VH-VL binders against Vitellogenin-1 (vit-1). Designs and how they scored, part 22

Target 1, 170 residues: Vitellogenin-1 (vit-1), of Caenorhabditis elegans (p55155r1310to1479)
Amino acid sequence: SVCKVQKNQIRTFDDVLYNTPLTTCYSLIAKDCSEEPTFAVLSKKTEKNSEEMIIKVIRGEQEIVAQLQNEEIRVKVDGKKILSEDYSAHQIERLGESDIVIELPEGEVRFDGYTIKTQLPSYSRKNQLCGLCGNNDDESTNEFYTSDNTETKDIEEFHRSYLLKNEECE
Below, E stands for the ipSAE of ESMFold2; O stands for the ipSAE of OpenDDE; V2 stands for 0.75 times the mean of E and O plus 0.25 times the DockQ between their complexes.

## First folded at step 9 (VH-VL; framework fv_cosibelimab)

Design j5 (from j1 with heavy chain G27K; at its last look DockQ between E and O 0.66; V2 from the best seeds 0.00; counts 0 for: pae E 3.2 > 2)
Fold by OpenDDE, look of step 9:
Structure j5 (fold): chain C 170 residues (1-170), chain A 119 residues (1-119), chain B 112 residues (1-112)
Amino acid sequence: as target 1 above (170 residues)
Amino acid sequence: EVQLVQSGAEVKKPGSSVKVSCKASGKTFSTYVISWVRQAPGQGLEWMGVIRPIFGKANYAQKFQGRVTITADESTSTAYMELSSLRSEDTAVYYCARSPNYRTAFDYWGQGTLVTVSS
Amino acid sequence: NFMLTQPHSVSESPGKTVTISCTRSSGSIASDYVQWYQQRPGSAPTTVIYEDYQRPSGVPDRFSGSIDSSSNSASLTISGLKTEDEADYYCQSYDSSNHYWVFGGGTKLTVL
């Protein structure tokens, strides 16, 4: 199962395509909403009128933040800048100059500064995910459950429920 | 600026439980981690446990495992610490503290909550 | 797992320089950030040094942090000591082996 975020469009794990522009506030792209959460993928725009994104991947006790800077993906692990030669030690793989893969307990997140691909095995976390990527239940008719597990047909309401709005973002 | 506001002082009997709350201002709550740290009178700081609200998953110091429960409510940006089977030795000021992640500093502290356990 | 050891107390006259050490019992002191917290009597702790040597806004440059790998220790140095610096100081780091926040035992600084 693959969820793709690109150019204000999201293709969910259940292959539903919809438009929802990200903001300069973090939005929850995908999260393990099982009883034993293992990962969360968040993203925001670097600037209001940019398609460039910053991702935050939380896996267990680790926080990984990645963004494109000077045509190169820069990565911080738990707030500390790490060099590309040390990526492997953090289960991160560099693909070229502007593409990285972050390993998840099951699957991976691929990021190039503009596109986010969250890939999970077909058996992984079925009907146990939440976020903008949907619930991953193999049903395309019920993709939009808000963070409180209420189904909605309002895309804005759906996105708003996964928006982490704070004083530092609009 | 972020503030952590804790619930008021508590006086408890031995064997009872206490639940302290810690409310964070703003919505910078989910991706951060909230720790609970206590300080007995005249003693040092003692880390009790931590929760990452986005997961609702808590980790505890071994000393308190089985007796402490840390929870978080993202909708209210509030973390809770419940300590059961209270003893006189649990008399302390309890602090909540926020950290961006597990490896960085506590950047904001609550004002502390005095819990007094006495017969 | 590891512990952080601090001296129980230090004292010095105003205007002088004091150094508080924080020694890690195992693992490299440089492998994880060291933080320093100041706690004045009757108050909550406040951060005076984070990420080994960074000062938060509002903390005077009289406060400095350093790491010494040879002794596996971190140090908080306070120059030009003032009476207001009288407080307890705690070092803190993260233990990745058990995911603990580890505090030193604290150091009481008395300004004579």
Scores: ipSAE 0.834, ipTM 0.934, lowest interface PAE 0.7, mean pLDDT 95
Fold by ESMFold2, look of step 9:
Structure j5 (fold): chain C 170 residues (1-170), chain A 119 residues (1-119), chain B 112 residues (1-112)
Amino acid sequence: as target 1 above (170 residues)
Amino acid sequence: EVQLVQSGAEVKKPGSSVKVSCKASGKTFSTYVISWVRQAPGQGLEWMGVIRPIFGKANYAQKFQGRVTITADESTSTAYMELSSLRSEDTAVYYCARSPNYRTAFDYWGQGTLVTVSS
Amino acid sequence: NFMLTQPHSVSESPGKTVTISCTRSSGSIASDYVQWYQQRPGSAPTTVIYEDYQRPSGVPDRFSGSIDSSSNSASLTISGLKTEDEADYYCQSYDSSNHYWVFGGGTKLTVL
């Protein structure tokens, strides 16, 4: 299963397409919501009027932040910029100048500055995922559960529940 | 400006429990690492345990294993530390502190909560 | 599961340089970053050095950190000592193998 985020649209793990304009605040894209969480994927816009995104991947105790700068992906692990030579030591693969893959415990995230693709095996963590990518339950009808696990048909309420708003973003 | 605001001072009897809260400004709190550190009168800093709220899983120092419970409520941006079976030796100032990740320094500390265990 | 050992106290005159050591008991000092905190009486600690030798914004460059692998220790050095530097100083490291933080015992710096 694949969840795709680009151009203010999300195609969920269950193939539901909806419009959700991301902001300069982080939003929770996908997260392992099991009893022993292993990853979280978050994203925000670089600027209010940009299609360019910043991705944050929390993987175990590591934090990986990536964004496109000067036509190349720049990666920070735990706040420190790393060179592409060191990517493999952090389970990151460079596929091109502006395209990377970040390994997850049971899948991966591909990012090029404009598109986020989260790919998980269909048999892994079913119904234990949460975030804007949905719960991966093989049914499109019950896709929208808020962060407090309440079912909603209101896409704006769904999006707001995963928005990490603070005073420095909009 | 980031604030970590802790609950007020507590006076407790031996054998009881205390629960200290630590409220952060803003919801990005969930992606940070929150630790609890105590300091007995005239003594140094002692780490008690940690949580990253977005995962909800806590780890504890061996000394406190079985007596401490650390939790977080993402909806209120609040972390909690509960210490049970209190002894007079648990009299201390209890701090919460956050860091961006597990490997770097705490960038903000709460004001501290004095817990006095007497009688 | 290691200890960090600091001297109990150090003292020096204004304008001079003081160094506070932090020795790791087992495993390499280089395996895990060392942080340094300053604490004045009645206040929470504040960071003066993080990740071995980085300074937060607002910390003067007369504060510096270093690592010595041969003695398995870290050091905080304060040059041009000022009376406002009188405080307790703690080193700290994170043990990623055992998932816990270790603090040194603390060093009281007295400015003579």
Scores: ipSAE 0.408, ipTM 0.796, lowest interface PAE 3.2, mean pLDDT 87
ESMFold2 (binder alone), look of step 9: mean pLDDT 91; pTM 0.917

## First folded at step 10 (VH-VL; framework fv_cosibelimab)

Design m1 (from j3 with light chain H99R Y100G; at its last look DockQ between E and O 0.61; V2 from the best seeds 0.00; counts 0 for: pae E 2.1 > 2)
Fold by OpenDDE, look of step 10:
Structure m1 (fold): chain C 170 residues (1-170), chain A 119 residues (1-119), chain B 112 residues (1-112)
Amino acid sequence: as target 1 above (170 residues)
Amino acid sequence: EVQLVQSGAEVKKPGSSVKVSCKASGGTFSIYVISWVRQAPGQGLEWMGVIRPIFGKANYAQKFQGRVTITADESTSTAYMELSSLRSEDTAVYYCARSPNYRTAFDYWGQGTLVTVSS
Amino acid sequence: NFMLTQPHSVSESPGKTVTISCTRSSGSIASDYVQWYQQRPGSAPTTVIYEDYQRPSGVPDRFSGSIDSSSNSASLTISGLKTEDEADYYCQSYDSSNRGWVFGGGTKLTVL
């Protein structure tokens, strides 16, 4: 299952396409909402009118932040800048200068500064995910569950529930 | 501005439990980590545990394993620290502190909560 | 796991420079960031140095942090010492083995 975020559109794990412009605030793209959470993928725009994004991957106790800078993806792990030569030590793979793959406990997150692909094995976390990528329950008819696990038909409400809004972002 | 506001002072009997709250305002509560640190009178700072609210996952110092429970409520941006089986040695000022992530600094601190354990 | 060792106390006159050391017992001091916290009497700690040498907004440039791998220690240096600098100072670093933070024992700085 693959969730794709690009150009203010999201294709969920259950292959539902919808429009949801990200903001300069972090939105929860995908999260392991099981009893033993293993990962969360968050993203925000670098600027309000830009399609360029910053991703934050919480992988267990690690925080990985990636951003495109000067045509190269820069990575921080737990706030520390990581050189590309050390990516492998952090289960990060560089694909060229502007594309990285961050390993998840199951699956991976691929990021090129503009597109986020979260890929999970077909068996992984079925009906146990939450976030803008949906619940991954193989059903496309019930895709929009808010952060409090309430089904909604309102995409804005759906997005808002996963928006980590604060006074410093919009 | 980010602020951490803790609950008021507590006076407890030995063997009882205490639950201290830490409400965060400003910033984004869910993606930070909240640690609890205590300081006995005239002593240094002692880390007790940490929670990442987005997961509700807490780690504890070995010294307090089995006796401390750290929780977080994302809806209220509040972290809690419950310490059970209190003893006189637990008399201390308890602080909550925020960190952007593990391995980084505590960038904001609560004002502290005095917990006094006495017979 | 490791411990961080600080001197119990240091003293110096106003206008002078004082250095507080923080020595890591095992593992490299450079493997994890070192933070420094200031705690004035009756107050909560405040961050004065983070990520080895970064200074938060509002902290004067008289405060500086450094790492010395040869001695496996971090140092907090306060130049142009002022009476208001009198406080306890704690170093801190993350211990991945314990998945938690370790504080130094603290150093009491007295301004003579």
Scores: ipSAE 0.860, ipTM 0.942, lowest interface PAE 0.6, mean pLDDT 95
Fold by ESMFold2, look of step 10:
Structure m1 (fold): chain C 170 residues (1-170), chain A 119 residues (1-119), chain B 112 residues (1-112)
Amino acid sequence: as target 1 above (170 residues)
Amino acid sequence: EVQLVQSGAEVKKPGSSVKVSCKASGGTFSIYVISWVRQAPGQGLEWMGVIRPIFGKANYAQKFQGRVTITADESTSTAYMELSSLRSEDTAVYYCARSPNYRTAFDYWGQGTLVTVSS
Amino acid sequence: NFMLTQPHSVSESPGKTVTISCTRSSGSIASDYVQWYQQRPGSAPTTVIYEDYQRPSGVPDRFSGSIDSSSNSASLTISGLKTEDEADYYCQSYDSSNRGWVFGGGTKLTVL
């Protein structure tokens, strides 16, 4: 199963499509919400009205941040820029000039500056995922769960519960 | 600009517990790493444990395993450290400190909370 | 499972250079970054060197860090010593095997 984020739209792991305008604050896209969390995928817009995104992948004790700069994807691991010849040492693969794959413990994230595709095994981690990509429970109706695991039919409440606001973003 | 503000000084009796808070402002609390560090009078710094608020899971120094509980509340941007079964040697200043990830320095520190354990 | 050993105290006159060592007991000093903190009496620590060699904004360039793999140690060097440099200094490194941080015992710097 695949979750896709682009053009202010999200198609969840359960194939539910909805509009959500991401902001310049990070939002939680997908996270391992088990008792032993192993990853989180977050994203924000570079500017309020842009389709261009920055991703942050927290993978165990590593932080990977990627974005386009000057038509070239720039990757930082733990705050340090790395070059494409060093990507494999960090379980990152370059697929094109601006297209990368970041490995997850079971799955991957593809990113090109405008589209985030998160692929995870459907049969494992059922109801142990959370975020804007949903919980991967094979139910495509009535399944918006807020960050405190409360079901809602209010898309704005759902989105707001995964927004990581601070004083410097909007 | 990140700022960490801790709860005030406490005086405790042996055998009791203490819970110290650490309120963050600035930055994005959920994606940072918060450690607790103590310093007994005239002594050095001693790391106690860490939490990643976005994961909600803490890890502890072996010395404190079983006596310390570290938690985080993302909705209030506040981390907590609770130390139980207090003894006189637990008298110390307790600091919270932030790092952006596991490989960089503790770049912001709280002001410290003095906990005094006496009869 | 390693310790970081620092001298208990060092002293030097204003204008001179002082070096504070930080020796790792097992495994390589280069396995993880070394950080250095300054702590004045009654205050929380502040970072003066991170990632072995780097200075945060606002830290003067007379503070420098170095790594010596042959002695398995890191060093903090303060040149042009000033009276305001009088403080305790701690080195620190991450222990990946225990998923925790190790501080050195601290060094009291006295400016004579």
Scores: ipSAE 0.572, ipTM 0.854, lowest interface PAE 2.1, mean pLDDT 89
ESMFold2 (binder alone), look of step 10: mean pLDDT 93; pTM 0.944

Design m2 (from j3 with heavy chain I54L; at its last look DockQ between E and O 0.69; V2 from the best seeds 0.00; counts 0 for: pae E 2.7 > 2)
Fold by ESMFold2, look of step 10:
Structure m2 (fold): chain C 170 residues (1-170), chain A 119 residues (1-119), chain B 112 residues (1-112)
Amino acid sequence: as target 1 above (170 residues)
Amino acid sequence: EVQLVQSGAEVKKPGSSVKVSCKASGGTFSIYVISWVRQAPGQGLEWMGVIRPLFGKANYAQKFQGRVTITADESTSTAYMELSSLRSEDTAVYYCARSPNYRTAFDYWGQGTLVTVSS
Amino acid sequence: NFMLTQPHSVSESPGKTVTISCTRSSGSIASDYVQWYQQRPGSAPTTVIYEDYQRPSGVPDRFSGSIDSSSNSASLTISGLKTEDEADYYCQSYDSSNHYWVFGGGTKLTVL
């Protein structure tokens, strides 16, 4: 299963398509919401009217942040910039000239500055995922669970529950 | 701007429990790492445990396992530390402290909460 | 696990340079970052050095950190010592292999 975030639009793991205008605040894209979380994927826009994004992947205790900078992907691991020659030591792969792949425990995240593709095996973590990508339960009708695990038909409520607001972002 | 505000001082009897709160503002609470550190009068800093609120599961120093519970409430940006079966040697100032990840220093500390265990 | 050992106290005159050591008991000092905190009486600690060498914004450049692999130690150096530097100083490291934080015992700096 693949969740795609691009151009203010999300296609969930269960193939539900909806518009969500991401902001300069981080939003939770996908997370392991089991009792022992192993990863989270977050994203924000670089600027309010940009389609360019910053991705943050939390993998165990490790934090990976990536964005385009001067037409190249810049990657930081735990706040420290790393060069592409060191990517493999951090389970990151450079694809061609413009994309990276960040390994997850049972899948991966692909990112090129404008598109986030989170890919998990179809059998992986059914009903134990949360975030804007949905819960991966193979059902289109129950995709919108808020961060407190409440089903909703209100897309704005769904989105707001995964928005990490603070005073420095909009 | 960034601030950690802890609950007020408490006086407790031996055998009881205390729960200290730590409310964060001016940052993205869920993705930071929150530790609890205590300091007995005239003594050094002692780490008690840690939580990343986004993941919700805490890790504890061995000395405190079974007596301490650390939790976080993302909706209120508040972390909690509860210490049970209090003894007089638990008299200390209890701090919460934030770091942006596991590899770097605590960049902000709460003001501290004095817990006095007596009588 | 490991311990971080600091001298109990150090003293020096205003304007001079002082160095506070932090020795790791097992494993390499270079395996995990060392942080340094300053604590004045009645106050919470504040960071003066992080990730071995780095200063937070607002910390004067007369504070510096270093790592010495041969003695398996980290050091905090304060040059141009001022009376306001009189405080307790703690080193700290996070052991990512064992998932715990270690503080040194603390060093009382006296400016005479």
Scores: ipSAE 0.454, ipTM 0.805, lowest interface PAE 2.7, mean pLDDT 87
Fold by OpenDDE, look of step 10:
Structure m2 (fold): chain C 170 residues (1-170), chain A 119 residues (1-119), chain B 112 residues (1-112)
Amino acid sequence: as target 1 above (170 residues)
Amino acid sequence: EVQLVQSGAEVKKPGSSVKVSCKASGGTFSIYVISWVRQAPGQGLEWMGVIRPLFGKANYAQKFQGRVTITADESTSTAYMELSSLRSEDTAVYYCARSPNYRTAFDYWGQGTLVTVSS
Amino acid sequence: NFMLTQPHSVSESPGKTVTISCTRSSGSIASDYVQWYQQRPGSAPTTVIYEDYQRPSGVPDRFSGSIDSSSNSASLTISGLKTEDEADYYCQSYDSSNHYWVFGGGTKLTVL
């Protein structure tokens, strides 16, 4: 199952395509909402009028932040800048200058500064996910559950529930 | 401005439990981690445990395993620390503290909550 | 698991420079960030150094942090010592083996 975020569009794990512009505030792209959470993928735009994004991947106690800088993906792990030569030690793979893969406990997140692909094995976390990528229950008719697990047909409401607002972003 | 505001002082008897709250204002509650740190009179800082509200998952220092429960309510941006089977040695000021992640600094601290355990 | 060891106390006159050490018992001091917290009497701790050498906004540049891998220690240096600097100072780091936040024992700084 693959969730794709690109150009203000999201294709969910259940292959539902919808429009939802990200903001300069982090939105929850995908999260393990099982009883034993293992990962979360968050993203925000670098600037309001840009399609360039920053991703934050939380896997267990570890935080990975990636951003395109000078046509190269820069990575911080737990706030510390990581050199490319050390990516493997952090289960991160570089695919060229502007493309990285971050391993998840199950699956991976691929990021090139503009596109986020969250890929999970077909057996992984079925009906156990939440976020803008949906619940991953192999059903496309019930895709939009808010963060409080309420089904909605309002995409804006759906997104708002996963938007992490603060005083410094909008 | 980010603030962590804790509940008021508590006086408890041995064997009882205490639950201290820590309400965060400003910033984003869910993507940070909240730790509880206590300080006995005249003693140093002692880390008790941490929670990542995004996951609702808490980790505890071994010393407090089985006695401490840390929870978080994202809807109210409030973290809680409950300590049971209180003993006189638990008399301390308890602090909540926020950190961007597990490996970086506490960037904000609560004002502290004095818990006194006495017969 | 590791411990962080600080001197119990240090003293110095106003205007002088004082250094507080924080020695890691095992593993490299450079493996994880070291933070420093200031705690004045009757107050909550405040961060004065984070990520080894960074200063939060509002912390004067008289405060500086450093790492010495050869001695496996971190140091907090306070130059131009002021009476207001009198406080307890704690170093802190992270133990990835058990996911613990590890504090030093604290150092009482007295301004003479």
Scores: ipSAE 0.819, ipTM 0.931, lowest interface PAE 0.7, mean pLDDT 95
ESMFold2 (binder alone), look of step 10: mean pLDDT 91; pTM 0.919

Design m3 (from j3 with light chain Y53N Q54E; at its last look DockQ between E and O 0.72; V2 from the best seeds 0.00; counts 0 for: pae E 2.3 > 2)
Fold by OpenDDE, look of step 10:
Structure m3 (fold): chain C 170 residues (1-170), chain A 119 residues (1-119), chain B 112 residues (1-112)
Amino acid sequence: as target 1 above (170 residues)
Amino acid sequence: EVQLVQSGAEVKKPGSSVKVSCKASGGTFSIYVISWVRQAPGQGLEWMGVIRPIFGKANYAQKFQGRVTITADESTSTAYMELSSLRSEDTAVYYCARSPNYRTAFDYWGQGTLVTVSS
Amino acid sequence: NFMLTQPHSVSESPGKTVTISCTRSSGSIASDYVQWYQQRPGSAPTTVIYEDNERPSGVPDRFSGSIDSSSNSASLTISGLKTEDEADYYCQSYDSSNHYWVFGGGTKLTVL
């Protein structure tokens, strides 16, 4: 199952396509909402009118932040800048200068500064995910559950529930 | 401005439990980590445990395993620390502190909560 | 697991420079960021240095942090010492082996 975020559109794990412009505030893209959470993928725009994004991947006790700078993906792990030569030590793979893969406990997150692909095995966390990528239950008719696990047909309500708004962003 | 406001001082008897709250205002509660740090009178800072609210998962110092429970309520941006089987040695000021992630600094501290354990 | 060791106390006159050391017992001091916290009497700690040598907003530039890999230690340096600098100072780092926040024992700085 793959969730794709690109150009203010999201294709969920269950292949539902919808429009949801991200903001300069972090939105929860995908999260393990099981009883034993293992990962969360968050993203925000670098600028309000840009399609360039910053991703934050939380896996266990680690936080990975990645963004495109000078045509190269820069990565911080737990706030510390890491060099490309050390990516492997952090289960990160560089694919060229502007593409990285961050390993998840199951699956991976691919990021090139503009596109986020969260890929999970087909068996992984079925009906146990939450976020803008949906619940991954192989059902496209019940895709939009808010953060409080309420189903909605309102895309804006759905997005707001996963928007981490603060004083430093819109 | 980010603030961490803790509950008021507590006086407890040995063997009882205490639950201290830490309400965060400003910032984004869910993606930060909240630690509890205590300080006995005249002593240094002692880390007790941490929680990442987005997961609701807490880690504890071994010294407090089995006696401490750290929880977080994202809806109220409040972290809690419950310490059971209190003993006189638990008399201390308890602080909550926020960090952007593991390995980075505590950027904000609560004002502290004095817990006195006495017969 | 590692420990951070600080001197128990340091003293210096106003206007002078003082350095507080923080030595890591095992593993490289450069493997993880070192933070420094100031605690004045009767107050909660406040961050004065983070990520080895960064200052939060509001912390004067007379506070500085450094790392010395040869001695496996971090140092907090306070130049132009003021009476208001009298406080306890704690170094802190992260132990990835057990996911602990590790504090030094603290150093009492007395301004003479």
Scores: ipSAE 0.866, ipTM 0.943, lowest interface PAE 0.6, mean pLDDT 95
Fold by ESMFold2, look of step 10:
Structure m3 (fold): chain C 170 residues (1-170), chain A 119 residues (1-119), chain B 112 residues (1-112)
Amino acid sequence: as target 1 above (170 residues)
Amino acid sequence: EVQLVQSGAEVKKPGSSVKVSCKASGGTFSIYVISWVRQAPGQGLEWMGVIRPIFGKANYAQKFQGRVTITADESTSTAYMELSSLRSEDTAVYYCARSPNYRTAFDYWGQGTLVTVSS
Amino acid sequence: NFMLTQPHSVSESPGKTVTISCTRSSGSIASDYVQWYQQRPGSAPTTVIYEDNERPSGVPDRFSGSIDSSSNSASLTISGLKTEDEADYYCQSYDSSNHYWVFGGGTKLTVL
């Protein structure tokens, strides 16, 4: 299954499409919410009125941050910039000047600065995923589950529950 | 400004337990790495265990396995360390410390919590 | 797992330079970053060097860190010693293979 984030729209793992503008604060896009979490995917806007995003992938003890800068993808692993010839050592693949694939334990994330595609096997983590991409329960309904696992039809409440606010972002 | 504020000093009897809190303000608590480090009087720093709150699972130093429980509450931005079966050798200052990832320094430390085990 | 060994104490006069060593017992010192902390009496530690040789903002450039692969050690160097530099200093590294934080035993710096 695939979750797509682009142009302030999200198409969830369960094929639900909705509008929810990301902010300059990180939001939880998708996370392994099983008893043994293996990954988290987060994203924020580079600035309020931009469609450009910064992606953060936490994979085990590794943190990968990527963004588009001057039409070239720039990648940091654990806070240090890495060169494209070193991407494969970190299970990252460059597909062109401006797009990459970041391997997950059971899938991958594709990112080009404007679109995030999180792809997991169809059997993966049924009802054990959480975040703005939904829980992967095979239902295409408007019923969303907040970060505390309560049901809501309120998109703003749903988004707010996965927002990582701090004093310096909006 | 980032701050880590710990609960106050405690005096405990041998065989009891203690739970120390560490409240974070500033930054994004969930995605950082929180460790607990202790220091016995006149001794060096000793790492006890770690949690990354967004994942919620802790890892512990071998010496403390079975006696230490580390947890985090994302909604209150608070980490906890509980040490059970206290002995006089557990008398120490207990620190929480934050780092942005596993490979770099603790960039902020709590003020420390003195736990005294006597009587 | 590896250990980090520091001298127990070091001393030097104001205005001079000291170097505190941190020797790794097994595996390469270059495999995992080395951090350095300063601890004054009655206070929590503070970072003076991270990731081998980087300084946090607010730490003077007279503090520097280095790695020597041939002796399998890291060093903290403090030039232009001031009396306020008198403190305990700890090196630290993370063993990514065994998921274990390691501290050195600490070094008491005395400014004569």
Scores: ipSAE 0.562, ipTM 0.845, lowest interface PAE 2.3, mean pLDDT 88
ESMFold2 (binder alone), look of step 10: mean pLDDT 91; pTM 0.924

